# Designs tried in a protein design chat: miniprotein binders against Rap guanine nucleotide exchange factor 1 (epac-1). Part 2

Target 1, 139 residues: Rap guanine nucleotide exchange factor 1 (epac-1), of Caenorhabditis elegans (p34578r516to654)
Amino acid sequence: CGYSVMAGKAEKILEYVLETRIDALGDDISELDVFVEDFILTHDAFMPDNTVCNFLKSYYFRTPYRATRDSITDSCTEEVRCKRRVVQFVYVWCSLLRVNFFLNPVTNSFVEELFCHVIDDRKRLGGMEDILTRIGSIR

## First folded at step 3 (miniprotein)

Design Ag4 (from A4 with K33R F40L W43Y A44I L47F R50K R66L K70L)
Fold by ESMFold2-Fast, scan of step 3:
Structure Ag4 (fold): chain B 139 residues (1-139), chain A 84 residues (1-84)
Amino acid sequence: as target 1 above (139 residues)
Amino acid sequence: SPERVEELSQKITELAERIEQLAKEGDPETVERLAKEILLLAYIIRFLSKALEEGSPEKLARAIELLEKLVDRLERAIEKLEQE
């Protein structure tokens, strides 16, 4: 079970959003999950932007779970999936806040940093082109 | 309004009790699936508490409207788990 005594922490809720809601959304953001929208609009009440950005950065670089030899390929695709989840969440966040997202130095600095990471990762990882296109549309 | 806060609080309590019942009966798979709904409930409770502390009637009214939407979403998720 992935559940622990500390399940009430804000970071766990954000992880749930990324893994369940954002992951299910796929590449078609026109079918936006209303739960994701509500979380983005209300997170400031319990989770500051700097905390959200720090968690997203950590999640973007998350190491895939150790797999058997026969499942090693799944680890590579999972690494890219984590990066896609973060970029997709940031895209939705930006789309909802619009100008206010960029007027906030915390979120503006974070998206610039994230863009650089995506560019670097595209050089070494396959399957990053859609992620780069998405983050580029934010810039 | 105070009436809307009371209604929201009662609904949150109802949903928490329903989650507790599912957890008491649940096998490991059910408990894993409930974990995410419990986190959403915790978020809703913290958000309501924060909104009440703000002290602005206008901000509280907006917060209540958003919370009602979140509570409705949680209720639908719990309903699906109960039906399985």
Scores: ipSAE 0.000, ipTM 0.163, lowest interface PAE 14.7, mean pLDDT 67

Design Ag5 (from A4 with L39E F40Y W43R A44L L47W K70M R73F)
Fold by ESMFold2-Fast, scan of step 3:
Structure Ag5 (fold): chain B 139 residues (1-139), chain A 84 residues (1-84)
Amino acid sequence: as target 1 above (139 residues)
Amino acid sequence: SPERVEELSQKITELAERIEQLAKEGDPETVEKLAKEIEYLARLIRWLSRALEEGSPEKLARAIERLEKMVDFLERAIEKLEQE
């Protein structure tokens, strides 16, 4: 079985999407990158929704490894950036699928769980306002 | 299925014609809302074209199924605009 290896490859693609394509969109998510669109519309052929959601949860909670001279501010900024990337990706995903996104129990449960995490994290982290606004607009 | 592709293409064409009619009759606010629907329609057409180039029948079938639901979403949005 090549499942673990396959999952690793898919996770690298997702990481690329989040770090390169989603970041490039900034606040203007009205323009959908062709690569992101293709990935979202075809991912379930090789990466099930539960796998995508599990990776996004992991990425949302990732803590940047301490670099030799990173400040606390730099670390917190990078942590918030990871959360923003995940929420923006979910927003794009929802915008493409609309009703299908919410009819799918996996994605519907995931976005509800993610919303709760954003609310909780806003109590602990600065710079979460735009992320909360974005995920609030999904629902 | 070739039949499903034909049905999708026909539905997309009908929706495009309905958008065109709304644009001819609409006020500036309606036209602004239509711009978003036109962008969505263009995206659906582009995506359908690319899906048809897919060599895997299984991937194509799944893509068509999702596209059908997206087309249904667009139809409902156009219906709401027509009722306004």
Scores: ipSAE 0.000, ipTM 0.161, lowest interface PAE 13.0, mean pLDDT 68

Design Ag6 (from A2 with E33R E36K E43R E62K E76R)
Fold by ESMFold2-Fast, scan of step 3:
Structure Ag6 (fold): chain B 139 residues (1-139), chain A 84 residues (1-84)
Amino acid sequence: as target 1 above (139 residues)
Amino acid sequence: SPERVEELSQKITELAERIEQLAKEGDPETVERLAKAIEYLARLIEWLSKALEEGSPERLAKAIELLERMVDFLERAIERLEQE
């Protein structure tokens, strides 16, 4: 039952990047980790853009692994954190590729879809203002 | 190159063993971060080994270069911890 093993590995790699590397960057891309830069610039060698975008969309809507019986406030904070990680990753991706990012129909379409999701989520979740500002700054 | 991938796999195994030794005296949070990085690299090598048979030579070369940089980074980080 080993079909699609590569897709599973790609998801784990992206999860690692989002949870350890992207989270550590904060808002200042001048602190960009060489690892993150190399990954973004070379990911197409082992992971097509469509795969990356599909995983990011899934991660954006992920129910945090820690969302158990504990407080509702913690659950909402973790949900917003997942969304922030995805938007920050996309921002870094866009910043590195510049015009080439927007000439790619896959990434351009994904950004537009992601923007709509952020607008919708702002209606029901607090703490989305910085995420909306970030995604809105991507042209 | 299967030989290059195997060399990187052996290097990652060596680094993992060194992290295990550091767990006896090192900072637990730093050791945990390095262990996760090693796990990530091991998975990437396994992925590249399988992709080598079916992928574009140019794309595989780029992935191997990235992996070599990551191994170098981890080795330097581990060396620094060992000096502490």
Scores: ipSAE 0.000, ipTM 0.177, lowest interface PAE 12.2, mean pLDDT 66

Design Ag7 (from A4 with K36F L39R F40L W43L A44E L47I R50W)
Fold by ESMFold2-Fast, scan of step 3:
Structure Ag7 (fold): chain B 139 residues (1-139), chain A 84 residues (1-84)
Amino acid sequence: as target 1 above (139 residues)
Amino acid sequence: SPERVEELSQKITELAERIEQLAKEGDPETVEKLAFEIRLLALEIRILSWALEEGSPEKLARAIERLEKKVDRLERAIEKLEQE
């Protein structure tokens, strides 16, 4: 059950990267964290691109499991934050791999799907303008 | 190579022990951050150990080299904290 175990550990690492490293970047994407860069350049040795993309899709649509009247506003802002983390991670990934990112059918298909989701979510959620701008800058 | 993975595992354990010694003396936020990083490196090395049976030699060599650099950077950060 080697692969299943590896997939579980991969998700833990991805959560850390998104919640700690990517979140810390804010608007200053030019100062890349060495850990994020190293992870992106080496993940394919122990985590296939399809595994990363599948996790990112799940994380993008993550919602709080326990919502009360007191937490509704916090839940909405956290939902947008999850989407922002995913888009920022993908932007860094594209910036490092450049043409190789788009030559890979897995990552190319993923970014196209992600862009459609961002456009659709902008109609439903506030605070999506920066996210749309960021993903639109991916070439 | 398995020998390099074992060496990294030992080094990560050593760094974790040094962080524990700093826990009551250093900056709490920095110590907690470094402790979290070392725990994740321990997870990465474990994943690489499992991947040794199934991964490509070239990709594994790159991953091991990157881990060695991360361990070296963490050791330097810990040394600075130990020197105040």
Scores: ipSAE 0.000, ipTM 0.143, lowest interface PAE 15.4, mean pLDDT 68

Design Ag8 (from A4 with E37L L39K F40W W43E A44F L47R K70Y R73L A77L)
Fold by ESMFold2-Fast, scan of step 3:
Structure Ag8 (fold): chain B 139 residues (1-139), chain A 84 residues (1-84)
Amino acid sequence: as target 1 above (139 residues)
Amino acid sequence: SPERVEELSQKITELAERIEQLAKEGDPETVEKLAKLIKWLAEFIRRLSRALEEGSPEKLARAIERLEKYVDLLERLIEKLEQE
């Protein structure tokens, strides 16, 4: 239906942002891609916060990619990368929206849920310490 | 930047007093929001402490800048809650 089609297009844009525009856990958001900033500031017009949070959760738990040629490549690297992208996106999101982000029950609930997932995943995966530090700064 | 640290410390003290007053007068939802804001402040202070322990001027300057930005944000949120 029309509502589902619109939501699907927005999810494609968010996926593109996570995969091509956001990857490093930087402290200085002034170097942000204009496309990422515009998306975060305008997403409410075509994608509700609950939908964004649900998609980010799904992306956080995506399965590791297996290289076509080298099956020895550490798949944990890909899993951690997806988690890092989600946490960094949330950090950028809260930094740009500020007051509105902190007083929004949807984003507050999502941050707490995401923090718990990072704590749990740290027990299984190496390379989670910088991600934990970043999500802790948002919480 | 010892002057910046001193000014920041004074500002944090002032905001803490305002938070205490809001907690005494606020409803449960307001108190819960204040608790979350306090946790955020604590995390930024922890980062400043780590930067001081490392003795890196660059990391210390960055930590101070981030804390200053958060303190400014916190003040605006407190003002909003005081008006509600």
Scores: ipSAE 0.000, ipTM 0.144, lowest interface PAE 15.0, mean pLDDT 67

Design Ag9
Fold by ESMFold2-Fast, scan of step 3:
Parts: C-alpha cells; structure tokens; sequence
Structure Ag9 (fold): chain B 139 residues (1-139), chain A 84 residues (1-84)
C-alpha cells in the first residue's frame, strides 16, 4: 500500500523541511523555497492540519539531550533555533494561505497559542526578540 | 512540468544506485531498512506513472510534489545509513 506509508513518513519530511529548508532561509523569507511551498500547499493530502500543528508544537518545545555543564550554551542555542524554525515555517504558511489560514479554526487557534508561548519564552530566554517580532507580524 | 520530471528521474536513479551499494554490505538490519526504502521508491514511481496515464494536470502536479518529498526523505535516510 502507498497512502498509509506516506502518512507514516510525513513527520520526518516536516522535520527535514524545518531543519534544512527553513533553517537555510535565515531572516530573508521573501525568497520562498519551491519545496517548502509545495509541502505547504499539498500537506493536507497526507498530513492533516491538526497533525501538522501538533508536530510543530512538539518541535517548538523540543529539548536537546540533557546538557552537562560543558554543553549548556549549545543546548540553549538549539532550543531557540527550534522555536525560530517553527515560527518561520508558520510565517511562510500564513503568507501562502493568507485569509484562508485564519478562517481555518485549527491554524488560527494554533498561531494564537504559539504567540502566547513566544511571549512567555521571551521572559526566560535570550535571543527571542526577532522571533516575537515575526510572530507578531502574523497577528 | 517536464523539467521537474526529468530532474526527479535523475535523482531517483542516483538514490537507487546508492541503495544498491549499501545493500551489498550484508548487515541484516541495514538490508531490511534498505528493502523498505526501495519499496518506497518503487511506489513513488508507480504513482507518477499513474498520474501521467490519467493526463490530469492537477493530479500530475500533486504526484510530482509527493514524489519530490519522498525523494528528499529517501536521500536523508540513505545519508544516515551511509554514516552508520
């Protein structure tokens, strides 16, 4: 069978998108990656919006391997990077779907929840200012 | 888009050759993983073929996109296996 096998790999594809394609965009997201665009426009064929949002929320709160004293800086940087990747992806998603993104209760609720998480995390983590600005521009 | 189809065909050929090389190593767990990746590749090709037969531009575009995702995933998986 084909369909179920594709669904089982969907989360790995999304992780690849976040870690390689979105990460490579840096701050210049005016230039869309064709693969990222294709994924966003077709994901509902194999990965429902609810599943995408749940994965993104899990990825946003991903904690790197338990850090020892000699790797604490690396751990904190990775944590912020995961949050930035998720917000950047959501920004691209919103930019492609426009009003339809906010008409969908699943994605609208998710971005609202994500905004609250970014505000809270800014209080305890450095390097969140640009992320807050980006998510704020979506609202 | 004929250009995207041609690019995918070349990429698929390259990945298939890399899988074949890894299969020669003979580790049972690696062989099993490779068998699954080969099946994924075969299924992706079958879907592209069916979309071409149907002649629907929309279905063809979707099939090409799904195939691109599978190719990218397979490349990542093969790279991981090559490093093990």
Amino acid sequence: as target 1 above (139 residues)
Amino acid sequence: SPERVEELSQKITELAERIEQLAKEGDPETVEKLAKEIERLAEAIRKLSRALEEGSPEKLARAIELLEWLVDFLELAIEKLEQE
Scores: ipSAE 0.000, ipTM 0.111, lowest interface PAE 12.4, mean pLDDT 65

Design D9 (from D7 with E77V)
Fold by ESMFold2-Fast, scan of step 3:
Structure D9 (fold): chain B 139 residues (1-139), chain A 80 residues (1-80)
Amino acid sequence: as target 1 above (139 residues)
Amino acid sequence: DSTLRLYFRGVSPEDVKELVEEIKEILDELGVKYRIVVRDGKLFILIRGLSPEQIEELVERIEEIAEKYGGKVTFYVKES
């Protein structure tokens, strides 16, 4: 079998997806790799939607790692990157499930909440315009 | 208890509907649980609760269907 379960808790798998697979896609999420798609289609077997949404929310508001010499500039850029990763993952999730994504109260409520956070953050943070455009295309 | 994942590429949009219906017929005849997702010209299928014999049969039959529609299929097997 060429498909194996990664070591660690479900949250570590989702973190890996966000930091490695989603981040590597950049702006072109149409070229999703099979691992990300498999995870989205099967996650409910080992990680309920509510758990996924709660982790994504925490990741969106994640405090970036502080680097000693450039901490202010670095933290701002990394903060926006975390937000972009979450929105890109949600866009992919919505694209795969379509109507079923919005029929689920958990995922539907999460997208509405996330949209409000992006609008608020765009008023305070630079580099949020593409993220707002992406989530706006969902809702 | 094994799970089989299928990924199809290179099937024309006009043929995807026919491809999906043929695969559904096979899966329904086997009485297995499945999920089919069509997205941007790509087809993903997840099948659960399979025996080794069912996996072997499905791989053969689905490869024949892929050839018929000029597409490529990738199989991923996970044992639980």
Scores: ipSAE 0.000, ipTM 0.129, lowest interface PAE 15.5, mean pLDDT 66

Design Dg10 (from D9 with R5L R35Y V37K F44W T74K)
Fold by ESMFold2-Fast, scan of step 3:
Parts: sequence; structure tokens; C-alpha cells
Structure Dg10 (fold): chain B 139 residues (1-139), chain A 80 residues (1-80)
Amino acid sequence: as target 1 above (139 residues)
Amino acid sequence: DSTLLLYFRGVSPEDVKELVEEIKEILDELGVKYYIKVRDGKLWILIRGLSPEQIEELVERIEEIAEKYGGKVKFYVKES
């Protein structure tokens, strides 16, 4: 029935979008798939922009938990991948909404914050150049 | 024009194909653009370019179909 059911599904759909659809796009964001477009165009019906932005911030700063550091993929590489997913999603979001994305104070403030985080993270992490270029193109 | 998102839950996997076909017939009759996605027993239908009158008609018809298949449908409208 209620919003609690939709809220749970919305959160899982957003995670699915980031980890499956956006991740699969890589650097070829020009091939927007219909699922990502549908989600972006309809998400505000069940997940407010502020909630989406807060989830994306949380995901951007996600530190993958590792049982043992020596036996598994470099945590730095996985951390950068999470940041790339968030920036790619925001790029698609901006591309679909265009001027309306920037006229919305919530999304406009969020992308400005995200840009600052990418600049800061570039100083401590390798592999951030493409991410910086992508988010810079949003400005 | 508005965009309408339909979300179906509680329809058996065996019945989803028939449900989808009935909805396609209605949407094709109205001449509207639509996208249908089925995954894990859940069904999403996105319909674009609807007038207020078309939304009213479509809501009534789709609710009847959902009832017929023992499922529930939620409607979300995004105005442009």
C-alpha cells in the first residue's frame, strides 16, 4: 500500500541504477538507456530530489569494507569507482533536465558541492581526471 | 502534456504476459508513446504525452485490468 513500500524500492532502484546501469555505461554516457531515463523523469513521484542527492553523497563517500586488505582489490580503485558512478549519474540527470536542473536549488547546490569534493579527492586519489572532466562539463 | 508511471505489484508471473498484452492494446488504441519493463514479478509502464482527459480514462481502464489479474497498481503523474 503505502509510501514505505515505495521508499524501500526507490532506494534499491537507485542502487541498481548506479551499480548496474550507470556502471555499464562507462564513459559512453551518450547511449542513455531507457531505464535510467525513466527513473530520472519519474523519481520525484516516490523519492524527492533532496533524498536522491543525500543518497548520492553517501554513496560518493562510501568506503568499501574489506575483510583483509592484502588479499582483495585495492580499496582505492573501488572507492574511485563509487565516485565515478555518482558523477556519471548526475551527468545523465543534468543532460535530461538541462536548465531545469540548475533552476532547482536542491540539485544546483548538490552539483556544486559534488564538484568541490571531486577537486579535493583528486589531490589524494589517482584515477580522478576523467571524473573531474565529466563533472566540470556539467558546470 | 503529462507523463504517467504505472507500477504493478502482486500479479503472478504467469499472468504478467497477458496483463501486458491487454495494456498494450489500450495504449495502442490511444496512440500514445509508452515503455514497459518487467522484472522480478514487478511491472513498470511509462506513458508520455497524455492530456488530463486521457489520464482520467486510462486510470479507470487500468484499475479494472489490475483488479482482474489480482494485482494492485499505483499511478504517478509528472506534469511538464
Scores: ipSAE 0.000, ipTM 0.114, lowest interface PAE 13.3, mean pLDDT 66

Design Dg2 (from D9 with R5L T74R Y76W)
Fold by ESMFold2-Fast, scan of step 3:
Structure Dg2 (fold): chain B 139 residues (1-139), chain A 80 residues (1-80)
Amino acid sequence: as target 1 above (139 residues)
Amino acid sequence: DSTLLLYFRGVSPEDVKELVEEIKEILDELGVKYRIVVRDGKLFILIRGLSPEQIEELVERIEEIAEKYGGKVRFWVKES
């Protein structure tokens, strides 16, 4: 007999990627961190697309540590940064998978939902213009 | 029906182009769908729609090619 496949802490890995490896809106995926490429190309072996999309949605709506009512009304760069990280991750994901990303109902539906959230959040938060442009280029 | 991901490292940047060309020839002969990503002398190849027999054949052929170029290859298999 061989070895069994172990389920990793996939959400923790994804959080690590978002926080340390993907924090800019780059157009050129050739500059992408190899760890991010590896994760995107292999994630469905240990983390279904629905789980990835659900975690990304949760991360998109994160509030900054010790957030107050005032932080919501101000142009909070940390809150916007979380949204930017999610949209950039999705851009990279779609750029690597191309047609296969859009043929998948889970990822395709998630992009449409994310686009609506970005449009809505632009009304409440400053600094969303680049994020809206990026998500708009995906759909 | 399975998806196979190949990761090559330790191949010189000059040799990556030749390695990619040889692998493309094999994949085109098999009539399978694939995606190739090259970055900083690292090579990722995603192949979809493979039978278990095709995976076994590909693994053997690709290991021979990787050895020829002095690199190492890792395989990740996702079965649908």
Scores: ipSAE 0.000, ipTM 0.122, lowest interface PAE 12.3, mean pLDDT 66

Design Dg3 (from D9 with R5V Y7W R35I V37R F44Y L46F)
Fold by ESMFold2-Fast, scan of step 3:
Structure Dg3 (fold): chain B 139 residues (1-139), chain A 80 residues (1-80)
Amino acid sequence: as target 1 above (139 residues)
Amino acid sequence: DSTLVLWFRGVSPEDVKELVEEIKEILDELGVKYIIRVRDGKLYIFIRGLSPEQIEELVERIEEIAEKYGGKVTFYVKES
């Protein structure tokens, strides 16, 4: 059966996409799966661009969940992973919408803001080089 | 209560009206509140005030209808 079901808050589909689908995609956008493409092309019917961008910004700055055994190194690794997931999602989003992504003031403003955050975070966090390269390829 | 959001792919524009009518019959039978939107042959349905049991029933029935029209449905449950 090819049907998909997600439960929870409005942002649950986005969280699922970032944590499972985008992680599986890696750096090769040619592996973009149908679920991610369908979500990006239809999200405005149930989740406006402002809501998507606000969620992505929150996810980018989220405090990583810390288990009893988590070290400082593990926490930093998870924080960088969250930032990578957001930038990768935005890259895919831009790749699908092309010019229309930048003609939309909401998404255009968001990506400019995100670029500044990546530059600032690279000064403080290790492992940001691939993320900077990816977002730099957008703008 | 939860809101069930559905959207359909792979249904021809000519079949969308028939698909919508069959789904309306089911929703009206269950007495639930819903909003249907059609854009460029794509169908979106938002159903509000559902219990977990109603969601399970609706999902099963709508999946069968989507397959009947050669399409695929994706759905998501939003808690209020």
Scores: ipSAE 0.000, ipTM 0.137, lowest interface PAE 15.9, mean pLDDT 67

Design Dg4 (from D9 with R5F Y7L F44L L46W T74Y Y76R)
Fold by ESMFold2-Fast, scan of step 3:
Structure Dg4 (fold): chain B 139 residues (1-139), chain A 80 residues (1-80)
Amino acid sequence: as target 1 above (139 residues)
Amino acid sequence: DSTLFLLFRGVSPEDVKELVEEIKEILDELGVKYRIVVRDGKLLIWIRGLSPEQIEELVERIEEIAEKYGGKVYFRVKES
């Protein structure tokens, strides 16, 4: 079992969390289910923080491929939804780890980088205000 | 070793501090690594490095404590 194989399995779990659990929980962290909390608190056993951050960055910049998808709302595109999911995950992660999240150079640097991306994306994308508010509350 | 996750619900805010102290005493006695977080009326605890036998014993003790404080506790075990 090599790292690349193990990282692939862990990335599938992380994708499941982002697409199923984080999105379903909305903005209220008090409703966070045990699966998401368990994953965040134990991820380092099978996936380093650097790998998690790299995956989240890739997911944040995900663009629609050619699959047909109807926009359910005028302001909620697939691109914006991916960005919202990443920021929500980071918010939960920060809330669970608190000061330890910011003492870690990897996660602290990632939050700063993510904040800059949200600022930039708000200039070209609609529906980013809630995401900006959320990422701003992390710092 | 396994990781045990605990979620307490239904404990009054005024009782949370006493509940936390009792749980800390048990975990410190076991010499395990743990983290405790209180959020929005919920008490969250995760514990690492427990054997299956220790988990079984700890779950039983914690359920007794939860009943004492009129709350409910939910458990999840992650094998690692």
Scores: ipSAE 0.000, ipTM 0.137, lowest interface PAE 13.6, mean pLDDT 67

Design Dg5 (from D9 with R5I Y7F R9E R35E R39E K42E F44W R48E T74E)
Fold by ESMFold2-Fast, scan of step 3:
Structure Dg5 (fold): chain B 139 residues (1-139), chain A 80 residues (1-80)
Amino acid sequence: as target 1 above (139 residues)
Amino acid sequence: DSTLILFFEGVSPEDVKELVEEIKEILDELGVKYEIVVEDGELWILIEGLSPEQIEELVERIEEIAEKYGGKVEFYVKES
């Protein structure tokens, strides 16, 4: 089915979405980027839900290489930014799928697990309040 | 209506610009909604609101254009 060849491209697209479109959304998602909506609605064509969730988990815990070159403050800021991008993406995903997001065991389990990670990371990292509020509104 | 996702391989950076312009002309003539992404030498396109007949014709035309520039295209269809 050619999916293995496509997997690398799908991850690149998802990374692009997180780093550009989702990062740019900020607090107001009412004017959703049509590309983000289309990507979320069509991802099944080239990336299964469990693969998306696994990538998002990996991205959430990523420590950007570039950040390590800068001050400790910059490193923490970059870590929080990655976490914010993931939570924001999940929020948009949930908003588009609504009840179907929670009817799917994969996405339902993922958001519950993600919520626990956000709670734990808030104890260690500053700047997590908006992320906690966002994930809390999903759950 | 269906959504078509296209991924291009083997097209050089210089040729990507010309290829994109040719594809834009076709999509604009069809009056469909699309997004073209060129990132780090990778090219992919997302097209919405296509009928099955339009998809068949469009895929064939785009495959010809990609081959013209020494590349290949991989496509996926999402039926609504």
Scores: ipSAE 0.006, ipTM 0.258, lowest interface PAE 9.7, mean pLDDT 69

Design Dg6 (from D9 with R5Y Y7I R9W V37T F44I L46Y)
Fold by ESMFold2-Fast, scan of step 3:
Structure Dg6 (fold): chain B 139 residues (1-139), chain A 80 residues (1-80)
Amino acid sequence: as target 1 above (139 residues)
Amino acid sequence: DSTLYLIFWGVSPEDVKELVEEIKEILDELGVKYRITVRDGKLIIYIRGLSPEQIEELVERIEEIAEKYGGKVTFYVKES
């Protein structure tokens, strides 16, 4: 897909990070992407933590495809992918900030809320085991 | 070719002119095409016709300048 992110749209940059950079990490999320690292360390200048967390929550619950008889499997796969991207981003964010991530009430509250959502979603969605393990390693 | 977008925030209005001038010096030295604009309180710089190696070099230099002015910068690359 093309990388046509609008420079003036902070949320579009975060979407780009989730859909291209985080997605590209695959199974080896232990490696830090320079673009992702830079975004995490500089985002507070243009996108407050509260705004980032709210966007991530919205992205986590995103339904990329409208459910139809023929696309149910695709919708489920895309839904899980969105959830994986969010959890992987949060893991990288936590790995960079360490203690400071949990000292911040906004990010600390958000990761606890996210953990509950992952536990609940695992009951209805397949392919959530690695996501649960990842979020569980944070808390 | 590739297009690099540099987005700056958190720079004092009094320092913006100096920041812009210093960045222009670097871009002119590299002989690249660029456009500088301000949108929604953000300083945005568009640079075109860059190779991957030029992007890497330019990002490193710009990050050093952003640190000097107490501002923050992020970048986005569009490949053609």
Scores: ipSAE 0.000, ipTM 0.087, lowest interface PAE 17.2, mean pLDDT 65

Design Dg7 (from D9 with T3V R5W Y7R F44R L46I R48Y Y76F)
Fold by ESMFold2-Fast, scan of step 3:
Structure Dg7 (fold): chain B 139 residues (1-139), chain A 80 residues (1-80)
Amino acid sequence: as target 1 above (139 residues)
Amino acid sequence: DSVLWLRFRGVSPEDVKELVEEIKEILDELGVKYRIVVRDGKLRIIIYGLSPEQIEELVERIEEIAEKYGGKVTFFVKES
């Protein structure tokens, strides 16, 4: 009745945010989702920053079910999509917290590590240029 | 029990005090623990120890109050 929010475990809510809210933003993150903003500003009450960063790292390296050659969706494109979702979420997170994001050793360390992963993956995967540009804008 | 997080938008600063007063009356009647936070013109309310029935009732009542003041409310539920 009137709910525009998902109830459930913290990891499932974060997965929902990445797959539904962040993915729906596409290339224009200036259209900030109300749910995403609220989650970022309140998550530490039920999900510590270290837990969020660990989940995002796991999600970044997620490999979707391998598509057969008869499949509709390119599995390589889906792998890149997972990486894009994580980087877009981190960009929004940094934009909302600003200096406080970098004063926190957990989030500062995580974004530095994530940047290295994006650099490495660009050498291996196509379609990473927009992701590199986005994460580069954070530093 | 679940924790319910509420964020309000579109309510004028003059109306925030009256909105908060109405919500406090509801929460005090229910005997639930809550926290009200106002920062940078944003109003957030956190309500603890809610049953599914209480959440459904609160969502409906608070949406009506927010609409009375020309605003919107976003809900986030953590089940535990």
Scores: ipSAE 0.000, ipTM 0.129, lowest interface PAE 14.8, mean pLDDT 67

Design Dg8 (from D9 with Y7L R9F K42W F44L L46R T74V Y76R K78E)
Fold by ESMFold2-Fast, scan of step 3:
Structure Dg8 (fold): chain B 139 residues (1-139), chain A 80 residues (1-80)
Amino acid sequence: as target 1 above (139 residues)
Amino acid sequence: DSTLRLLFFGVSPEDVKELVEEIKEILDELGVKYRIVVRDGWLLIRIRGLSPEQIEELVERIEEIAEKYGGKVVFRVEES
């Protein structure tokens, strides 16, 4: 099929999904709206899996801007929130694609790598228990 | 027949309704089959039955609309 991309940054779409749709979802997967499902099932029309995985990896390691007015507690909370958003998105993606998620070496290698990052970060950061449980349920 | 997929983002929620109506007018005049999904400042549009010439014209018009509303648009063409 022909492919023509005439676009602003596709990563802004992923950022929007993570910050508004996935963040609002919380732990209740049954609250998934049609838009999130459509986006996950059709994202390859706008960006390939490798691009999605690369963005999610960079978003997972986002360092919140530390303004002099912000407390260290607030910064730590926002760092954990970014990690939670990525893991929740991956969980939804895996739940929709099932076995096909793991048959794709791009997504399979990404989730393995992400799991290792969550284990490492749990040693350093508080509030990672639900994130580890979620990523563990994928593995 | 070709299918054109459009993703609009970065549009103010206040402007989305006017943006949708403007796009609908264009698509209705072309007599094509389309589906529009509207979300908070975001639009996903799927259009079927377009010729390559119609796609080129439509892309140009939609980019002008995106610029007018301060948003961005991503296009994908699928040949059938």
Scores: ipSAE 0.000, ipTM 0.196, lowest interface PAE 10.8, mean pLDDT 68

